# Designs tried in a protein design chat: VHH binders against EKC/KEOPS complex subunit cgi121 (cgi121). Part 18

Target 1, 174 residues: EKC/KEOPS complex subunit cgi121 (cgi121), of Schizosaccharomyces pombe (q9p7j3)
Amino acid sequence: MILPLFPETQVHVFVYENVSNCAAIHEQLISQNPIYDYAFLDAATILYKKQVYSAIIRALEDRRDEQMKTKTIHSEVILSLSPKTEISSAFRQFSMTKKSKNIVVVKIDSKLTEEEEFERLDKLVEGNRVEFSDEELQKLIDFKVLKKNYKLDPSTLENPLASILSSIALRGYS
Short names: E, the ipSAE of ESMFold2; O, the ipSAE of OpenDDE; V2, 0.75 times the mean of E and O plus 0.25 times the DockQ between their complexes.

## First folded at step 4 (VHH)

Design jb4 (from ja10 with G113S; framework vhh_5j56_2; at its last look DockQ between E and O 0.21; V2 from the best seeds 0.00; counts 0 for: pae O 11.3 > 2, placed apart)
Fold by ESMFold2, look of step 4:
Structure jb4 (fold): chain B 174 residues (1-174), chain A 128 residues (1-128)
Amino acid sequence: as target 1 above (174 residues)
Amino acid sequence: QVQLVESGGGLVQPGGSLRLSCVASGFTFSGSDYYAIGWFRQAPGKEREGLSSISSSGYGSTSYSDSVKGRFTISRDNAKNTVYLQMNSLKPEDTAVYYCAAGYRDSYFTSPSQYNYWGQGTQVTVSS
């Protein structure tokens, strides 16, 4: 997908369920193996497509403005999901772990079509690809985790989207 | 308790070289502890400036600020739990206290607030 504000930046997002090799992927991410240069998110933390796209836009804005806090654009996406600016908290809360079962995978600056990128990613992830949609994300979310990560209260729980997007957009203004 | 100790500073003439060492205890520089190591410096009256970082990964990727790229080289020796900064072609404007720091993985040298552990610093003075 091409974002209108960033027309030269190709972005692909994939969702996998029942992933059996998150521990192996995690070791490759820690080693910074360039083949694994994606953002691997725990799907238990993602409820909306817009949540992911808002974090991508925030990361791209910070890159454009030379205000990135992390080494790669993909790690910056993980940071950008967090309402806080601390890198360690963002990774702890949103990144795929060795114990994750379902994941959302983001590729920014892709030089490949979505299907070509999928073919590469599918060699790395042992799981079942599902549609990147609010319907599929809803099946994979852990609402207890979501509430904790964004400190949602009862007034926002029915439709938390605006609160979540505001947290991503306004990080650093508290 | 995490501790970082810098050494190797001193007085050097313009055009000279120094190698700084950062020895860690309480964690390892290898990928098992999830740390990135950065070198920073602070001259009198100036903001702390990020110079270079090396990732915790087994691939050990490195990054440099434009002010030192091509002159400074960061490296690591996992057996000694030590990160080095080789500083060549030194200029008077490189005079500063040099610090090493450790932050969570993927911390970048432009973000000193993301580094949680700091050494006490070593003085580098470049003068005729």
Scores: ipSAE 0.030, ipTM 0.538, lowest interface PAE 7.5, mean pLDDT 86
Fold by OpenDDE, look of step 4:
Structure jb4 (fold): chain B 174 residues (1-174), chain A 128 residues (1-128)
Amino acid sequence: as target 1 above (174 residues)
Amino acid sequence: QVQLVESGGGLVQPGGSLRLSCVASGFTFSGSDYYAIGWFRQAPGKEREGLSSISSSGYGSTSYSDSVKGRFTISRDNAKNTVYLQMNSLKPEDTAVYYCAAGYRDSYFTSPSQYNYWGQGTQVTVSS
C-alpha cells in the first residue's frame, strides 16, 4: 500500500499466526541476514492497524528528517511503537522473539506487489497468513502485555487507541 | 552475574592483524532479551573510546567508529556465546587496553556509561 504522506514509499504489512519457526527467523535476524530485511513484530503487542501505521509513519518521518535513532528503517518502526525512547526497551516490548507464535511483519520500500512480497516472505515464515485487520489482531493480542507496554489503566482500556497513538506520537516529549 | 572475558590480545607489528574474543556468561545471544555488545579501548592517559557494537536482534545494528571503520569487524558466534573483533591493518595508535562491554541501554558505543557489564580488558600492543 501507499501512505498518503509518503507516496514514494510502498509499504506492506502481513500477519502470521501459529508460526513454528520464529526461533529460526530470530537467528537470521541476529546474523543480520539481508534476506530478512523486515520489521518482525510480536503480534501479542499489536492491537490496531492504526498502531502499526502510526509507527511506520513515525519511522518514515524520522528518516525524512534525518532523525532516525536506529540504524534501519525497520528497526525504527519497532522503536516507534514504544512510548519509551530507549531502543533496547522498545525491542524487548515489541520485537518478535524466538518464543513468539504470532507475528506482524512490516516491509518498507518494497519494490514488489503485495502478492509478490507475500510469496517472498512466505518462504521465510512457516505459519498461517491471516488478514491484517483489527478483528484478526484482536484475536492475537495479549492485553496484559499491551497494558504493560503502554501503561494503560481502567479508564483508557475501554478505548485504548487514543492512548496508544498518543504514546507513539509523543515519544520523547514527556 | 553477567560476566565478560576478553582474550586474543598481544603484541603485533604494524600492518598486522589480531582477533579479540569476548565470551559472555549470564545471558545468551539467542535469548529473547535485547542487548548490545560493544568493544572499547583505552590508551594510557586517554579516555576510553567506543570502537564497535553489535545488537542481539540484528536489524543492521552494527556500528563502527570512524577511527576503525574499514579495518575492524565485529561479529558473533551464538553457539559459543562469543563476540569477536577482527582487527586488521593495525597501527601503533591502536595500542591500548581493549574492553568488551554489554548493556541493555539505548546506546551503540559512543558512551561507556551506557554499558552495564565490562570485561577485565586485554592488552593490544602494536609496535615494530
Scores: ipSAE 0.007, ipTM 0.212, lowest interface PAE 11.3, mean pLDDT 89
ESMFold2 (binder alone), look of step 4: mean pLDDT 79; pTM 0.816

Design jb5 (from ja10 with S57Y Y104F; framework vhh_5j56_2; at its last look DockQ between E and O 0.20; V2 from the best seeds 0.00; counts 0 for: pae E 5.1 > 2, unsure alone 64.2 < 65, placed apart)
Fold by OpenDDE, look of step 4:
Structure jb5 (fold): chain B 174 residues (1-174), chain A 128 residues (1-128)
Amino acid sequence: as target 1 above (174 residues)
Amino acid sequence: QVQLVESGGGLVQPGGSLRLSCVASGFTFSGSDYYAIGWFRQAPGKEREGLSSISSYGYGSTSYSDSVKGRFTISRDNAKNTVYLQMNSLKPEDTAVYYCAAGFRDSYFTSPGQYNYWGQGTQVTVSS
């Protein structure tokens, strides 16, 4: 996918459910295996496609403006999901853990087609690929986690997208 | 209850190499969600200086000070719960007590104040 604001940057997003090897993936990430150069998100924390895209855009903007707080674009995506400025908080809130079962995987600066990227990623993830859609994401979301991460209340839960996007966009502007 | 123990220090000639080890207890590299391990040194009469860090944030990002970049390498062995500092091309100016430290807040710790736990230190002396 090409984002309108960043036509030179190709991004791909994949969703996996029932992933059996998150612990193994996590170990590879910790080991800095370059083959695992993706942003691995816990799907339990993601409700909307626009949430992911907003974070991607924020990360790309940070990179463009040389204002990245993390060392990699994929880490910056994870940070960008959070309303908090602390990197540790963002990762705790949104990053895949060893115990995760469903994940959202983001690839920035891909040189491959979506299908080619999927074939590559499919060798790393042992799970079932599902469509990257709001419909599928809402099946995987943990609303308790979502409410906690974005401090949603009954009034904002009616339309949580606005609150989520505002949190992402206004991070660091309190 | 977190403890750090440095080892590997000693006397070495200029141009030589040493590998320092920092063994952590009270938490595990594989079991803990997020951490950073940093190496510092302090020469007599000087302030403690940050040298390198490795963080689980950003999937194990590393950082180096300009003074050691290209000569020192930080690495981690999760199985041994140990962080290493490979020091090559050592200079007399590298003579100091070397400390490892652990922090659990944010990545890319460069100041001592960001680290919560410290080892006892190991002496490194570079002299002909």
Scores: ipSAE 0.058, ipTM 0.529, lowest interface PAE 2.4, mean pLDDT 91
Fold by ESMFold2, look of step 4:
Structure jb5 (fold): chain B 174 residues (1-174), chain A 128 residues (1-128)
Amino acid sequence: as target 1 above (174 residues)
Amino acid sequence: QVQLVESGGGLVQPGGSLRLSCVASGFTFSGSDYYAIGWFRQAPGKEREGLSSISSYGYGSTSYSDSVKGRFTISRDNAKNTVYLQMNSLKPEDTAVYYCAAGFRDSYFTSPGQYNYWGQGTQVTVSS
């Protein structure tokens, strides 16, 4: 996929459910093994496709503007999901952990088709791929976690998407 | 508690070399501890400048600022719980107090506010 604002940048997003090897993947991620150079997100924290796309756009904007706070664009996506600028907080809230069961995986700057990237990723993840869609994401979300991560209150629960996207867009201005 | 101690500073001629050491305690570079270790410097009257970073775990991924790339090399010795900064081709502009610091993994050297633990610093002076 090509985002309109970043025509030179190919992005792929995959969703896996019932992942049995998150602990092994986690070890490779913290080791910064280049084979695992993806953003691995806990699907329990992701309710909307637009949530992921907004974080990707924010990370790409920060890269373009030389304002990245993390070493890689993929770690910057994880930071960009957070309403705050602390890297450790963002990873704690959104990154896949050893205990995760369902994940969202983002690849930025891919030189592969979606199918080719999937074939590579499928060798790393022991789980079942599902469609990247709001319908599938809603089956995997933990609303208690979502509410905590974005500090959703009763006035925003009727339209949580707008509040979530505002938090991503306004990071650094609160 | 995490502690960092720098050493190896001193006076050197332009074009010379120094190796700085940063000895860490309160965590291990070979364990499951997840830190980025960065080198920073501060010249009199200037803001603190990030130079380089290395992960404390795994493959030891490294990064460098443009001002030192090619001249400075960051490395680690897990057995000694130590990170080094080899500084070659030193210039008078490199004169500063040099600090090592530890922050959450994936912290970049351009983000000193993400580094929670700082050493006391070691003076490097380059003069002809």
Scores: ipSAE 0.204, ipTM 0.635, lowest interface PAE 5.1, mean pLDDT 87
ESMFold2 (binder alone), look of step 4: mean pLDDT 78; pTM 0.810

Design pa4 (from p51 with A59Y; framework vhh_7n9e_1; at its last look DockQ between E and O 0.39; V2 from the best seeds 0.00; counts 0 for: pae E 15.0 > 2)
Fold by OpenDDE, look of step 4:
Structure pa4 (fold): chain B 174 residues (1-174), chain A 123 residues (1-123)
Amino acid sequence: as target 1 above (174 residues)
Amino acid sequence: DVQLVESGGGLVQAGGSLRLSCAASGFTFSSYAMYWGRQAPGKGREWVSGISWGGGSTYYASSVKGRFTISRDNAKNTLYLQMNNLKPEDTALYYCAAGLFPYSTDEADYDYWGQGTQVTVSS
């Protein structure tokens, strides 16, 4: 898909459930295998599409403004999900781990169609693709983790989207 | 209390220019994406332009692209809309809105709205 804010940048987002090879994927990421040039997120930490898109937009803006804190646009997406400025903290909070079962995968600067990108990614991920929707994300979320990551309390849990988006927006400015 | 107050509207001849302002208060301005919309007589609300919270990313409706420029000053909590080469079909009540999602064309994503400022373009 194309974001009107960044018409020259193609973005794809995929969701996988019941992934059996997260540990193997994680090892490839550690080794910086270029074939795995994606942002691999733990789906347990993602509740809304807007959360993901907000992070993507933040990362793209940082890149445009030459203010990226991380080395790659995909790592910047992971950082952008976090209300914290620490890279290590952001990765601990939101990145896929060896123990992850469900993941959200983001590709930025894709040269392929969504279907082509999916075919490519499907060779890397051993799991079931599900729709990238709030409905599906809601099935995969760990609310304990979500509450911890964004410091949600009973008052904000009624509408956590506002708190999440605010946290993403205010990172480094609060 | 949250307030969005538009100003700068008025009567202008076709081909002319106007600059609208939207003064925001009562919320963390820099955390919100800002939007301009308009409502022409006898028509529904129409999205015009959006700007992300950082102020560097903008997008426009096809009907105003190349003629209108959205901008913001977060230090002043103010949103702007520079309107050039105005046309009679641009006649409308122009309102600003705020939303936490940085990219939307759906007013359902807005959290706050202004009352609007009237822009009238004569032929």
Scores: ipSAE 0.843, ipTM 0.910, lowest interface PAE 0.5, mean pLDDT 95
Fold by ESMFold2, look of step 4:
Structure pa4 (fold): chain B 174 residues (1-174), chain A 123 residues (1-123)
Amino acid sequence: as target 1 above (174 residues)
Amino acid sequence: DVQLVESGGGLVQAGGSLRLSCAASGFTFSSYAMYWGRQAPGKGREWVSGISWGGGSTYYASSVKGRFTISRDNAKNTLYLQMNNLKPEDTALYYCAAGLFPYSTDEADYDYWGQGTQVTVSS
C-alpha cells in the first residue's frame, strides 16, 4: 500500500494465525538473513490496525528526521510500538518470539505489489494468513499482555484505543 | 463528550492577520493529529492544514502555504492557526478537526470536528 504523504514508500502488513515455525523464523532473524527483512510482531500485543499504522508512521517520521534509534526501519517499527524508550524492552514486549503463535508482519520500502510480497512471505511463514482488520486482530489479542504493555487501567478503559495511541505518541515524555 | 471549540474569527481587511484557536476537551489531545479546514460560501469543504501529535510535522494546502502557520500547545490542549496576508478568497467558516494521521487530507480519517469560527476578509 502507499501512504498518501509517503508516495515513494510502499508498506505491506500481513497477519498470520497458527504459525508453526516461529522458532525457525527467529533463528533466521538472529542470523540477519536478508530474506527475512521484515518486522515480525507478536499478534498477542496488537488490538487495532491504527496501533500498527501509528508505529509505522512514527518510524517513518523518525527516519525522515534522522532520529532513528535502531539499525533498520523494521526494528524501528518494533520500538515505536512501545510507550518506553528502552530498545530491549520494546523487543521483549512486541517482537515475535520462538513461542509466538500468531504474528503481524510489516514490510516497509517494498518494491513489490501486495500479492507479490505475500507470495514471498508465504514461503517463509508456516501459518494461515488472515485479513489485517480490527475484527481479526481482536481474535488474536491477549488482553492481559495489552494491559501490561500500555499500563491500561480497567477503571479508565472506556476508550482503550485513545489510551494506546497516546502512549505511542508520547513515548519519551514520561 | 468530545468538544472542539474554535475562536478568533472576525472581520478583517485584506492584507491583515488573524489568529484562530481551537480548544479541545474530552479526549487525549496529545495523541491526535489536528487539522484546520474551511468552507467558503457556496462551496464544499476544503482542507487547509494539518499537524502531527507533537507538532514536529506540518502540512499546508498550496493556496495558504507561506501565509498560514499551524501550531499546537499540548499542555493547554489548544490548536492554533496564524493567518497572515489575508485575501478575500480566504473568507470562510474555519473549523478544526482531530484524527490519527497527521498528513491526511481525507475527512473520512477524522474522528472529531468543531463547529467553526467565521473569518471574513474585506477587499
Scores: ipSAE 0.000, ipTM 0.145, lowest interface PAE 15.0, mean pLDDT 85
ESMFold2 (binder alone), look of step 4: mean pLDDT 86; pTM 0.860

Design pa5 (from p51 with G54S; framework vhh_7n9e_1; at its last look DockQ between E and O 0.84; V2 from the best seeds 0.00; counts 0 for: pae E 7.2 > 2)
Fold by OpenDDE, look of step 4:
Structure pa5 (fold): chain B 174 residues (1-174), chain A 123 residues (1-123)
Amino acid sequence: as target 1 above (174 residues)
Amino acid sequence: DVQLVESGGGLVQAGGSLRLSCAASGFTFSSYAMYWGRQAPGKGREWVSGISWSGGSTAYASSVKGRFTISRDNAKNTLYLQMNNLKPEDTALYYCAAGLFPYSTDEADYDYWGQGTQVTVSS
């Protein structure tokens, strides 16, 4: 997929449910294995496609402006999901953990087609691919975690997307 | 109350220039992507240009690319559209819009709309 604002940057997003090897993937990420050059998100923290794309766009803009706070574009995506400025907090909030069962995987600067990238990623992730859609994400979300991450209250829960997008946009600027 | 108020429209000869402004109030301007659209007589609404919340990313319709420049001043809560080398086919009511999603060409993603300012380009 090509984002209109970044026509030279190819982005792919995949969703996996019932992943059995998150712990193994996590170890590879800790060891900084280049084969695992993705943003691995806990699907329990993701409710909307626009949430993910908003974070991707934020990360890409930060890279363009040479203002990334993290070392990699993928880690910047994780940071960009958070309303907080602390990297460690963002990772705790949104990154895949050893205990994760469902994940959202983001690839920035892909040189492959979506299908080719999927084939590559499918060798790394032991789970079932599902459609990247609001409908599927809604099945995987943990609302308790979502509420905590974005400090949602009964009033904002009526339209959580607005609150989420605002939080992403205002991070470090409020 | 949320308001988007456009200004700067008017009558101009072909080849001329105009600078439109859109003054925003009632919402956190810097959290929104901003857009210009236009509606010519007898035609539907047309997306013209968009700018991300930070102002660093812009996009344009093919019909105006190279002639129009979108910009914003978040400190002033104002969106701008510099229109150069205007053509009669640019004649339209120009309106600004705001959306929380960082960028979209789909007007369904826009949350707020202005009333518009008339731009008329004579041959």
Scores: ipSAE 0.824, ipTM 0.899, lowest interface PAE 0.5, mean pLDDT 95
Fold by ESMFold2, look of step 4:
Structure pa5 (fold): chain B 174 residues (1-174), chain A 123 residues (1-123)
Amino acid sequence: as target 1 above (174 residues)
Amino acid sequence: DVQLVESGGGLVQAGGSLRLSCAASGFTFSSYAMYWGRQAPGKGREWVSGISWSGGSTAYASSVKGRFTISRDNAKNTLYLQMNNLKPEDTALYYCAAGLFPYSTDEADYDYWGQGTQVTVSS
């Protein structure tokens, strides 16, 4: 996928359910293995496609403007999902952990087609790929986690999209 | 209620310039990507330009690139379109739109629309 505002940047997003090897993936991320250069997100924190794309666009804007706060574009995506600017909090809230069961995986600056990138990723992730869609994401979300991450109350939890996207747009602004 | 109110249209000679404004109220302007579209008589809607919520990223239809400049002032809740070197084919009703999605040319992603301001370019 190429986002119109960033025509030189190819992006792919994959969703896996029932992932059995998150601990192994986490080990590779800690060791900075370049084969694992993706953003691995806990699907329990992601409700909408627009949520993920908004964070990607925010990260790409910050890279272009030399305002990234983290060292890689993939870590910047994780930060960009958070309503706050504190890096460690954002990773704690949104990143895949050893205990994660379902994940969303983002690749930015891909030189590959979606299927070629999937073939690489599928060798790394032991789980079942599902469609990146609001329908599938809704099955994997944890609404208690979503509520806490974005400070949603009963009225906003009924219609959370606007609150979530506003939080991403206004990250750190208070 | 949400309002998007365009202004700055009018009659202008070919080669001339106009600056359109879109005043926004009733929503958190800085959370929205903003867009300009246009509709010529008897034609469908044409996407013209878009700008990200921060103003940091912009995009243009090929027919206007290099001649039109989109900008925004989040402190004043206002979107702008500077139109230079206008041509008769730029004659249209110009309208602004807002969408939560950071950028889209798909009208289904837009949440709010203005009524439009007429721009007429004489040959």
Scores: ipSAE 0.016, ipTM 0.448, lowest interface PAE 7.2, mean pLDDT 87
ESMFold2 (binder alone), look of step 4: mean pLDDT 85; pTM 0.846

Design pa8 (from p51 with T105L; framework vhh_7n9e_1; at its last look DockQ between E and O 0.77; V2 from the best seeds 0.00; counts 0 for: pae E 7.7 > 2)
Fold by OpenDDE, look of step 4:
Structure pa8 (fold): chain B 174 residues (1-174), chain A 123 residues (1-123)
Amino acid sequence: as target 1 above (174 residues)
Amino acid sequence: DVQLVESGGGLVQAGGSLRLSCAASGFTFSSYAMYWGRQAPGKGREWVSGISWGGGSTAYASSVKGRFTISRDNAKNTLYLQMNNLKPEDTALYYCAAGLFPYSLDEADYDYWGQGTQVTVSS
């Protein structure tokens, strides 16, 4: 996928459910294995495609402006999902954990087609790929976690998209 | 109440310049991507330009690229469109729009719309 604001940057997003090896993936991430150069998100924290794309765009803008707060573009995506400025908090809130079952995987600066990237990623993730759609994300979301991460109240929970996107946009600026 | 109010339109000769403004109120301006669109007589709505919430990313329709410049001042809750080297085919009602999604070319993603300001370019 090509984002209009970043036509030279290819982005791929994948969703996996019933992943059995999140703990193993997590260990590879801790060891900074370059083969795992992705943003691994806990799907329980993701409700909308626009949420993910908003974070990606924020991260790309930060990189463009040489204002990244994290070491890698993929970690910046994770940070960009959070309304908080603390990196550790953002990772606790949104990153895949050893206990995760469903994940969203983001690849930025891919040199491969979506299908080729999937084939590569499929060797790393032991789970079932599902469509990256609001419909599928809604099946995987933990609303308790979502409410906590974005401090949603009953009024905003009726339409959480606005609150989520606003939180991403305003991080560090409000 | 949410408001987007465009201004700066008018009659100008071909080759001339105009600067449009869009004053926003009633929402957190800095959280929204902003857009300019236009509608010429007898034609449908056309996307003209977009700018991200921070102002660091911009995009333009091919028909206006190199001639138009979109910018914003979040402190003033104002969106701008500098239009240079205007052509008769630029004649249209120009409207601004806001969307929470940081950037979209799909008008379906826009949340708020202005009423527009008329730009007329004579040959």
Scores: ipSAE 0.736, ipTM 0.863, lowest interface PAE 0.6, mean pLDDT 94
Fold by ESMFold2, look of step 4:
Structure pa8 (fold): chain B 174 residues (1-174), chain A 123 residues (1-123)
Amino acid sequence: as target 1 above (174 residues)
Amino acid sequence: DVQLVESGGGLVQAGGSLRLSCAASGFTFSSYAMYWGRQAPGKGREWVSGISWGGGSTAYASSVKGRFTISRDNAKNTLYLQMNNLKPEDTALYYCAAGLFPYSLDEADYDYWGQGTQVTVSS
């Protein structure tokens, strides 16, 4: 997908359910294996496509402005999902863990078609690909985790999208 | 109530300049990506320009690139469009719009709309 405000940047997003090898993937990520250069997110923390795209846009904006806080654009996406700037908290809250079962995987600056990128990724992830859609994400979300991560209160839980996106947009502002 | 109010339109000679403003109220302006669109008489709506929440990223339709500059002032809740080297084909009703995220050119994803300000460029 090409984002209108970053027309030279190709982005792919994939969703997998019932992933059996998150522990192995996690080991590869901490060893910084370049084959695994993606953002691996726990799907339990993602309710909307717009949530993921907003984090991607924020990360790309910070890269363009030389304000990135993390080492790679993919780690910056993970940070950008968080309402706070603390890196370790963002990874704890949003990143795939060894215990994750469903994941969202982001590739930024892809030089491959979506199908080519999927074929590469599918060799790494032992799970079932599902559509990147609000319907599929809704099946995988943990609302208790979402509420905790974004500190949603009862007044926002009926329509959490605006509160979540505002948190992403205003990270670092007051 | 949410309000987006455009101003700065008018009649101008070809080659001239205008600066449009869009005053926003009733929502957290800095949480929204902002857009300019236009509609010439008898034609469909045309996306013109967009700007990210903090103003760090901008995009333009090819028909206006290099001539128009979008900007925003989040402290004043105001969106701007500087239009230079205006041409008769720029004649249209110009409107601003707001969306929570900047990745869509689809107007169905925008949450709020202004009423528009008329720009007429005479040759």
Scores: ipSAE 0.014, ipTM 0.402, lowest interface PAE 7.7, mean pLDDT 86
ESMFold2 (binder alone), look of step 4: mean pLDDT 85; pTM 0.850

